# VHH binders against Probable RNA 3'-terminal phosphate cyclase-like protein, part 20

Target 1, 375 residues: Probable RNA 3'-terminal phosphate cyclase-like protein, of Arabidopsis thaliana (Mouse-ear cress) (q9c578)
Amino acid sequence: MVMMKKMKGSQSFRQRLLLSTLSSTPISIDEIRADETIPGLRPHEVNLLRLLEIVTDDAVVDINETGTRLKYKPGTIVGGKNLVHSCSLSRSIGYYLEPLLLLGLFGKKPLSIRLKGITNDPRDASVDTFRSTTLNIIKRFGVPAEDLELKIEARGVAPNGGGEVLLTVPNIKTLSAVHWVEEGMVKKIRGTTFSTRVTSDFEHSMRFAARGIFNNLLPDVHIFQDHRAGAQAGKSPGYGISLAAETTTGCFISADTTVSCERPDETGELDVEKKERSPAEDTGVEVASWLLQEIEKGGVVDSTHQGLLFLLCALSEQDVSKVRVGTLSPYAVETLRNIKEFLGVKFAIKPDPLTGTVILKCTGSGLINLSRKLS
Short names: E, the ipSAE of ESMFold2; O, the ipSAE of OpenDDE; V2, 0.75 times the mean of E and O plus 0.25 times the DockQ between their complexes.

## First folded at step 4 (VHH)

Design d4R (from d06 with H98R; framework vhh_podentamig1; at its last look DockQ between E and O 0.87; V2 from the best seeds 0.00; counts 0 for: pae E 3.3 > 2)
Fold by ESMFold2-Fast, scan of step 4:
Structure d4R (fold): chain B 375 residues (1-375), chain A 118 residues (1-118)
Amino acid sequence: as target 1 above (375 residues)
Amino acid sequence: EVQLVESGGGLVQPGRSLTLSCAASGFTFSSYAYGWYRQAPGKQRELVAAISGGSTLYADSVKGRFTISRDNAKNSIYLQMNSLRPEDTALYYCARGRKYLVTYFDYWGQGTQVTVSS
């Protein structure tokens, strides 16, 4: 019988649930936004708990009347086929994908789940970035490529969503440790532009603007237009762009954003007449610039994927992983603290003055999927 | 004022070694990538080796024979050329590029001649 691990506040909510579940550590979180005008758990946080109940057996969730205290006893990760989950519209599907990907790897069965909601927003990584970059990072740790897939069946932006993705995750025995310190050189850029419930001119404008930034820097640039119509275009007007750079050593560096044309407090018509560049052109230029900034930071992953990289290293077999990253993001630092708290894994952190990057080393926790069933 | 100055070229016999050096000045050395290009008589200019941070890239024709390195404290890059062949005879240029994006170089040195002959 293990006593509950006690913690406070709203920070790291999804990582706390993820690491609690993977380590089979019961947790009690109090003072969740206790002093805010609207206290307690947010709709997406409650909805994540409902998702955990779908993919696990015997999880126990106890929430007080104000939502300011959560007691969570993790269940056994089962996985399964033909699962369906409707994500809260308060966050994108991307909010759910990172913990779900990691949980699915350690399930009793392979995971196949349909997620409904917002596919693209400016806050969480887009479903495009998960497909182009996140899955490729996970594959580096010995995960079978053929069974790890994210299919975008419908796009939906805020506020009303209507997007839909199918996620497939193989169950594995263990993750392999990595020696991943060579960034390589960028050899190609791939991207996707999309629009929902607005003209495809937004897709063209973003693509043209982004290509204008890259054309003098790199010859191998292809940006695809993924136009959706009817039921596949969701319930809200918007547009977005996702870009990924691939290096000579198999690293993927990404940047994305999405613009919703309707917001709860801002429903005016999109007026572009007063700008020399359209808002879509500005979006293309911005994301292309963000990608170039991420490339210049160095490291084998972009700043938004550092947390995932460290989670994968910490969950791996009891061997040494060594990885190079750019300047640590706040999310990455938070992730390292959570890893230590739940798994007892400490990273040795050594700046590399030659490159302006940071090298991190750890011995993996050696998480073994003992409940794994053979096909 | 950005400057790249190559040195170390010369006449060398087949099978021998040479080390080329490139001294950089007028900018923050650590913020950039670097490459060595060569141009033989009657041929187009080709990338031989590139370095960005700790990552390296080599042309297939020199892979395993040439080694590129950098020294941020000395603001210098080097090309160690082993097992030289007559086909390596060319004018060798040092170039400054964008960090991790070495398909574009914005500044070039004047070049140093390497001749591999008996």
Scores: ipSAE 0.453, ipTM 0.772, lowest interface PAE 2.0, mean pLDDT 90
Fold by ESMFold2, look of step 5:
Structure d4R (fold): chain B 375 residues (1-375), chain A 118 residues (1-118)
Amino acid sequence: as target 1 above (375 residues)
Amino acid sequence: EVQLVESGGGLVQPGRSLTLSCAASGFTFSSYAYGWYRQAPGKQRELVAAISGGSTLYADSVKGRFTISRDNAKNSIYLQMNSLRPEDTALYYCARGRKYLVTYFDYWGQGTQVTVSS
């Protein structure tokens, strides 16, 4: 008998689908923005369901006429090669990468998929941040380093995208628990600027401004340019910068930003507040300052990676993971709730008021990839 | 007023040990990282050791011989210097800086002289 976990509202949609699929738990979600001017699922949410249908077998998706009710019966995670998915332009490729990285680990076959859309956007983590920081976090849980890759084949920014990445994810049996509490000290900063359909002078300006801040702090700073032209430049003008700090104990702390044309929100409504595009120098200063703020918060990951960290801990073998993070973000707290609801994993949380960090511990759920092909 | 006051310097023979102390006052001790720098005559000031939270680092020239530590109850930072060599002769400064950054220090003490000679 099929018992559906009953839920309400639009919150946590990405994580609910991820955890539903990983735990083989059918879900029914009602009242999705039912009282809003534009009700129901957003284009990027429907697009995520289409992606799940690509990487799994036998998923069943039932959405009512207004998009306010979803019944989702997860399929078996298969993976596979030469897959292609066109992501909705209402969110970036990064929105889809986070769940896909975890799903791919537990597939029947290794995953190789091309994702088309927006590579860089301030709403979601950029593809540069995934490559520089996110993949390193995942690798700490026992995932083979050389088999987990993200290649940026073309860049695209809002509104029209046109970017493309190739994601490769190995299939594994289990994730390893971690003991990861030592932050270390920053020893180097690496970064990437990009530009599409604008002069590469924007990259020089961003790099110069960011180095102006970092040169007073440490000697080992390198920011590389990635100017794209022709087909690799996508369909919209834009530029941006992604930074990662590496510590003496192998932690990575990230910040990124992107400048592109204004676009409506995901419902087509205009923002009530319009801001001028920042000069490239100011963009470089902004991202450098953000990186320094994330470093100062402490923890083994930046605030934007706390959710992923907790998901990895909770999915790992039935052993204790112990991790240190800075101040818990709202997304991190939401993640802990969803983990408890789907996996039954509870985290012990011990604040350290002297440093402003917290220690979290859990026993992993022990997810095992029983469908994995070993040949 | 922010103060870092070094003490414990002096004249010692090669191969001996010395402990430097740095008393901090006028600010919240736990909000910062700390380090020891040294400056030999005619040379640039160089980082010797740093500590932030539980993380430490050392210059290659002192690794295995020197130990930085701190005592939060006393608002103090220490440098235990073992197996001293003549090239360790320098004016040693205590410094305060941003947490988790090894080379950014915004306040310095007056220094304490360490002289290693026969």
Scores: ipSAE 0.301, ipTM 0.688, lowest interface PAE 3.3, mean pLDDT 89
Fold by OpenDDE, look of step 5:
Structure d4R (fold): chain B 375 residues (1-375), chain A 118 residues (1-118)
Amino acid sequence: as target 1 above (375 residues)
Amino acid sequence: EVQLVESGGGLVQPGRSLTLSCAASGFTFSSYAYGWYRQAPGKQRELVAAISGGSTLYADSVKGRFTISRDNAKNSIYLQMNSLRPEDTALYYCARGRKYLVTYFDYWGQGTQVTVSS
C-alpha cells in the first residue's frame, strides 16, 4: 500500500503534482490558503488537476468543499494524440506547459495536445520562450528533436486569451545524465515580437529598440515579427517580445515580456498600480537589458529555467549529472527541496567564487518508462 | 586606470611558434572576457581568438594552430601560435570584453607586431 505523503500549504503546488505523478506517490495537501480571504485552490490549480486527468489514467482527485484540502492519487501517464485542454485564464499556457512537457516524456504513448488560453503573460514563461529555449534545454537530455514541437496557432493575451498552441512530446525510455558546465560565449540572438488587436507599429518599435541595444554587442541578431489578426489574434489587445541568446556550447538564455490590459489578480482585486503602459520602445530596451543581465549571471540556463534543469537532472538515468548555473533563484531552491522530498535525489552544491556561478551535482533517480509501447 | 599591455611579438619563420602575452591591470580580471585581434596591412581588424570563463572561440583560419588561455593569478591572457604562416603577419591586439559576449570590447592594448617571413 503506497503510503500517502502528507503536505501542507499551497507552496509549489504545480511541482508537487508533477512529482507525485512521476513518482506514483499519492499526496494529501491540507491547509491550502486556509487563512486567506479567499481560501482554497485557485482556478488555474484546479485546471491543472483536470489536465492531469486528461493525460493520465485512473487518477483520483478529491477536493473538499472549501478547496483547502486536496487528496490526489496519481494515475498512469498515458499521453495520446489529438488531446485538447482549455487552460484557465488566471495563468498563461506556460504554467501548464512545464509539467506537461515532463509528463509527456514518460507517457505510454507520445503526446499531442492542443492547449487553449493565454500564450503570453509576464507571470509565466511565454510560448515563445518555450519554443526558443525550453525545448532546446530538454533536448540536451537525450530527447529526440523530431517529435518535440510547440506550434503557435493563435496568440492570446490577458484578460480574455483566445490563444492556441499545439504541443507534441515524444515518449522516451530514460533521460540522459548530462555534464553541462561550459557556458560558452553568445554567438547569436534570436527574438520574436508579437501583437494582437493593436497596430504592428508596436512590434516595430520594440524590435528597433532591442536591436539598438545589441548592435554594438553582436552582429548576428535577428528579431522576427509575428503580428496576428482576426481569429489568430485572440480576444484582447497586447504586444510583447521574446529574446533568446545562443552560446557556442549550445546554451540558451532567454528573456521575455508581455504588455496587456490589466486583469484582476488571483483575489479578483485590480492591481491598482496602473502602470502607465510604457512606450513600446522602453519595453524593447527593458527586455534586451534583462537578457544581457541574465547572460552576465552565467550558467548554462537562465534563472527561470534553473528549476527545470534540476528536475531533468533528477529524473535522469542513474548516473551523475553536473551543471552550472548562476545565482540560485528562490524557485530553484524550492525545486531542489521538492526533488529531495519526492525522488530522494540530493544535489551537491559548490559555489564558484571566480565566476559567481554554482556547480550542482546529483545522481539521477533512474526513472524508466516501462510502459512505453514499442511502436 | 584600465591597461592592457601586449608582448611577445616578433619576426619568425614559417612553421615556427610564438606566444603572445597580454597583461591586464586596473580592473577585476575575472569579471571580463578577452580576445585577440589582428590587423594586417590593408585589411580590416579581425577576431583571432576569444576566451570567456573556460570557453574559447577561434577564427577558422587559426583553428587547430592557435590556443588562447588565461592565468587569473597573473591577470594575463596568452595566445599560443603554432605553425605560423605568412598570412598570420599582422599587428595583434589584446582586448577586454563583456563576460560571455566576445564581440563587444571596451579596451584595447597598443598591439604587438607579428611578422612571419622566410
Scores: ipSAE 0.140, ipTM 0.617, lowest interface PAE 2.4, mean pLDDT 91
ESMFold2 (binder alone), look of step 5: mean pLDDT 84; pTM 0.841

Design dx1 (from d06 with H98R L101W; framework vhh_podentamig1; at its last look DockQ between E and O 0.74; V2 from the best seeds 0.00; counts 0 for: pae E 2.9 > 2)
Fold by OpenDDE, look of step 5:
Structure dx1 (fold): chain B 375 residues (1-375), chain A 118 residues (1-118)
Amino acid sequence: as target 1 above (375 residues)
Amino acid sequence: EVQLVESGGGLVQPGRSLTLSCAASGFTFSSYAYGWYRQAPGKQRELVAAISGGSTLYADSVKGRFTISRDNAKNSIYLQMNSLRPEDTALYYCARGRKYWVTYFDYWGQGTQVTVSS
């Protein structure tokens, strides 16, 4: 009988659930925001548990009346076709996509799932970033590209969402270890602007401004426009831009931003602070500058993808993975801790003072999808 | 003052090898990328090879024949040119570039002449 792991607090809730499920380790989490004005699990956290119930069999979720205690017994990852999940609007679809991608890889069946909610929000990686960057990172670990896809059917921004995406994830036997330490040089920049229930002029302005930043740096810059109207534009006005730089060694570095009129707080409550909408041009400049900063940090992934990179390495075959990243983000550090706790995988960390980057090495846990039905 | 000084050029026969050197001064050497360019008579200047950190890039015409390297202790960039061809005849320039970028260069040397002829 696998002993229940006892934990406390709300930190890394998403990762804890993910790693619990992947390692088949039951968990108990106490004192979830017990001392806060609004105690307990947030709507998006509860919603994530529901998502896990959809993609797994025989999961047991027990939440106390106040939401301050959770007992979670993970089920078997099944996957399946034509699944549908409505995400909470307190977080964007990106919040759910990260764990879902990894879970989908180790399901009994390939995963096809429609997610409804907010597609673009500044709190989470946008669906555009997932398409342009996240999926490409995953492919590096031996995941077939043919069945790995994120299709954007409708855009949705806060507060009312209305977005819809279709995710397909192949189920694999094992992830491959990687030696990924060469950053390469940026050879092209690709981007996507979007707008919902506003004029397309915002996209033009962002595009022009962003491109202006890169004109002297690189000739191969293309930013595409994805203006949505009607049902495909969701239920709230907004606009944004996503950029991704590709390097000569196949690295993807990304930056994105979204502007919406109203932003829900972490509790799902609408933060009424009428922040004056910054000019669309400024938004373009901001995201472009952000991308430049991320590129300059070095590493084979941007700061937002460090955690995912480490998870992928830890979940890989029992071989050595070696990766280079920039300065470790707090999220990345926490991810390493969680990996150690759930998987027993330790990373050797070696700073490179010459480049300001960090080399990480680990031996993968050797997770094998034994339930994979030979289609 | 930022300086890049090329050396090692000369006249060689086809099939021979030559090593170009570029000495950098006046700035923090490790903070930049570097490249070798060449300009043949009547042609546009073209990128031959670039290096950023440990990553390298080569023009298709020189892949497998040329090797770019750096020595941080010597503040120097090198271009090892093997199996030289008459088509490689050009004035070769060393350039300082922005780290992690392929196309942005802000300083150039005076160049060193490479002539490949039978």
Scores: ipSAE 0.655, ipTM 0.859, lowest interface PAE 0.5, mean pLDDT 93
Fold by ESMFold2-Fast, scan of step 4:
Structure dx1 (fold): chain B 375 residues (1-375), chain A 118 residues (1-118)
Amino acid sequence: as target 1 above (375 residues)
Amino acid sequence: EVQLVESGGGLVQPGRSLTLSCAASGFTFSSYAYGWYRQAPGKQRELVAAISGGSTLYADSVKGRFTISRDNAKNSIYLQMNSLRPEDTALYYCARGRKYWVTYFDYWGQGTQVTVSS
C-alpha cells in the first residue's frame, strides 16, 4: 500500500496527475484557488481528469462541491484504439498531448485517440510543434517511430475550436537512457502557416516575413502553407505559424504562435496599406525572431521542451542520462521538483559558464511497463 | 582586431597526410563556430568541415579522410587531412562563424595553398 501524498494549490496540476499515474501514487490536493473570485478546478483540469478515466482502468476521482479539493487514485494505464475525447475549450489540445503521450507509452495496449478542440493557441505547444518537435524528442529515448504519429484532420482556434487530431502512440517496455550534450549546427528550418475562416493571404504573409528573417542565415528553409476550408477550418477566425530548426546532431528547436480573431477587422484591411507590415507579417517576424532566440540559448531542446526532456530522463532505465539545456525555464524547474517528489530522482546540475548552458545528469527510475508483459 | 591565420599548407604526394592550423586572436575564441573552406582552380568555393561546440560537419568528398578539431586553450582550429588525393588541391580558408549556424561566417583568413601531386 502506497500512502496518499498530500499537496496544496493549483500549480503543476497536469504533471501531478501524470506523475501520480505513472508512479501509482494516490494524491490529495487541497486549497485549489480557494481564495479566488472563481475558486477551484478550471474546466480544462476537470476535462483532463475525464481523459485519464478514458485511458486508465479503475481510476478514482473525488472532487468536493467547490472544486477546491481533489482526491485522485490512479488506475492501470490501458490505452486502446478508437478512443475519442472532446477537449475543453478553456485550453488547447496541446495542454493534453504531453501527458497523454507519456501515459500511452506505458499502457497495456497501444494508444489511438481522436482529440477535438483547439489545435493552436499562444499558451501551449501547437499540434504542429508537437508533430515536428515533441515526437522527434521522444524517439531519442528508444521509442519506435512506427505507430508514433499525430494526424491533423481539422484546425480550430479559440474561442470555439472545431479542430480535430488523431494521436497514435506505441506501448513500450522501458525508455533508454541518453547522452545528449551536443547541440550541433542548424542545417534546415521547416515550418507551417495556417489560417481558419480568414483569407489564405494571412498564410502567405507570415511565410514571406519569416523567410525574410532566415534568408541571410540559412539556404534550406521551407515553410508550408496548410490550406484548410469548410469543416476542416474550425469555427473561429484566426491564423498561426510554427517553425522548427533541425541540427546536424538531430536536435529540434521550435517556436510557434496563434492569433485568434473574433471577427475580421474591417478597419485592419485599410491599415495594412498604411503599415510597413501587416499583422500577419508581424506574426511571422515575431515567431522567426523567437526561434532565433531559442537557438541562441543553446541546449539540445528549446525552453518549452525542457520539462519533457527531464521527465524522459527520469522515467528511463536505471542508467545515467546526461543532457545539455539552455537557461532553465520556470516550467523546467517545476518539472525537476515534481520528478523528485514522485519518483525520488534528483538531477545533478552543472552550469557551463563559457556557454551559458547547463548540463543535467540523473539515474533513471527504471519504470517498466509490466502491464505489457502480463497481458 | 579579429585575426585568423592559416598555416601548414604545402606540396604533398597522393596518399600522404597534412595538418592545417588556424590561429585566432582578437576575440573570445570559445564563443564561436569555425569552418574550413576550399577553392580549387576553376571551381566554386566549398565548405569542407565545420565545428561548433564539439559537433562536426564534413563535406561528402572528405568524410572519413579529414578531421576538424579545436583547442580552446591555444585558440586554434585544425584540419587533419589523410589519404590526400589530387582533387584535394585547393586554397584552404579558415573562417569564424556564428555559433550553431553552418552557413553564417563573418571573418575569413587569407588562405593556405595545398597542392597534391607527384
Scores: ipSAE 0.417, ipTM 0.721, lowest interface PAE 1.8, mean pLDDT 89
Fold by ESMFold2, look of step 5:
Structure dx1 (fold): chain B 375 residues (1-375), chain A 118 residues (1-118)
Amino acid sequence: as target 1 above (375 residues)
Amino acid sequence: EVQLVESGGGLVQPGRSLTLSCAASGFTFSSYAYGWYRQAPGKQRELVAAISGGSTLYADSVKGRFTISRDNAKNSIYLQMNSLRPEDTALYYCARGRKYWVTYFDYWGQGTQVTVSS
């Protein structure tokens, strides 16, 4: 006998599955793109369900013939080592990393999993951003630093991927509540450029352009090159840059982007002028400028990490967390709604119009990993 | 009109204390970071201390002796200088800068002289 939480539409698919699994709440989702010319679940969404089957035990997935209805009974989070998953090429590895980071914390065993696919893509946070920024946010909540790692073993960009990362996540008993309201001041900037199947001169150009912007701001700026060749370069040409600013109070603010090849247009005609990628210098300037804009918004995290921050607060021990962010992003608002729906956690939100930031407070749900095994 | 007005400089004996003040007007005070810089005769201007929100940063040469603070109600920034040494002799400037950055300042006061001598 199973009573399911009934939901509709394609929105929040990743968070619905994550929260369903963490809260042991079966869900039924109807009308998934029911009125579109190609209805139903997308390849990356089905791929996420397959990933959940790898890291949990006894999950039940029932998808109708058109993909417009999903019935999902979450399994027990197991984790484990020597796991491998090939991610759909319609989205990057980053689409899958966010739920895995949270699921792995509450597994029976520590998680070690190889993810194959696209490492860098502008639609999702890059693997570099996960390493430079996302993992540091998680560590604030009491997660051991040494056991939380992401290794980039090969890079891959759209369309054909070929990248590979190794994610290691410790299992824990609880997350600690946080009082994290001081942004501090930027004290250092770190970054990584990469290039695959293109000249490494693109990395030099991106680094030079970005340093030109930052040298007028502070002296402690280091942007490292990561040129890949052979099998480690994946299957498609591309380049990109990931930047992170660290503040005096331990906040990390990030920005990244990736440039990959354009396809011929739908008419089959090849326009040789359209094969050219964005100039690498312009790419460096754009990412540096985005980083400056994210810093200027204030808050202890950048806008793309607000959702993760709120999930961590809501999953924490039954104590008050208090955090400051810049203007809430649409994704952050969506995250707050899903948290309330699945965990019953409500955030008190107090805007500060003088600074343009907001303070959010909640009492964590007190999620405890009762099945935890250290050996 | 944007103004930063320093005060509190003067001649002091080594080992004594002095408090510098900087009154700000003509802009939204809480939207900026602030710093104190000093320039000794024949030397380059150097950062002494900076403050943004509740976060502070100090030059190593003054750490433990100087304290920067701000009073948002009075639109003022302060530098408490204890255990003064002859090497602290300089023209001290109040500066306004981009919030969240300690080294990017784009508006400066006229300065107030601090002289530490026997």
Scores: ipSAE 0.341, ipTM 0.699, lowest interface PAE 2.9, mean pLDDT 89
ESMFold2 (binder alone), look of step 5: mean pLDDT 84; pTM 0.846

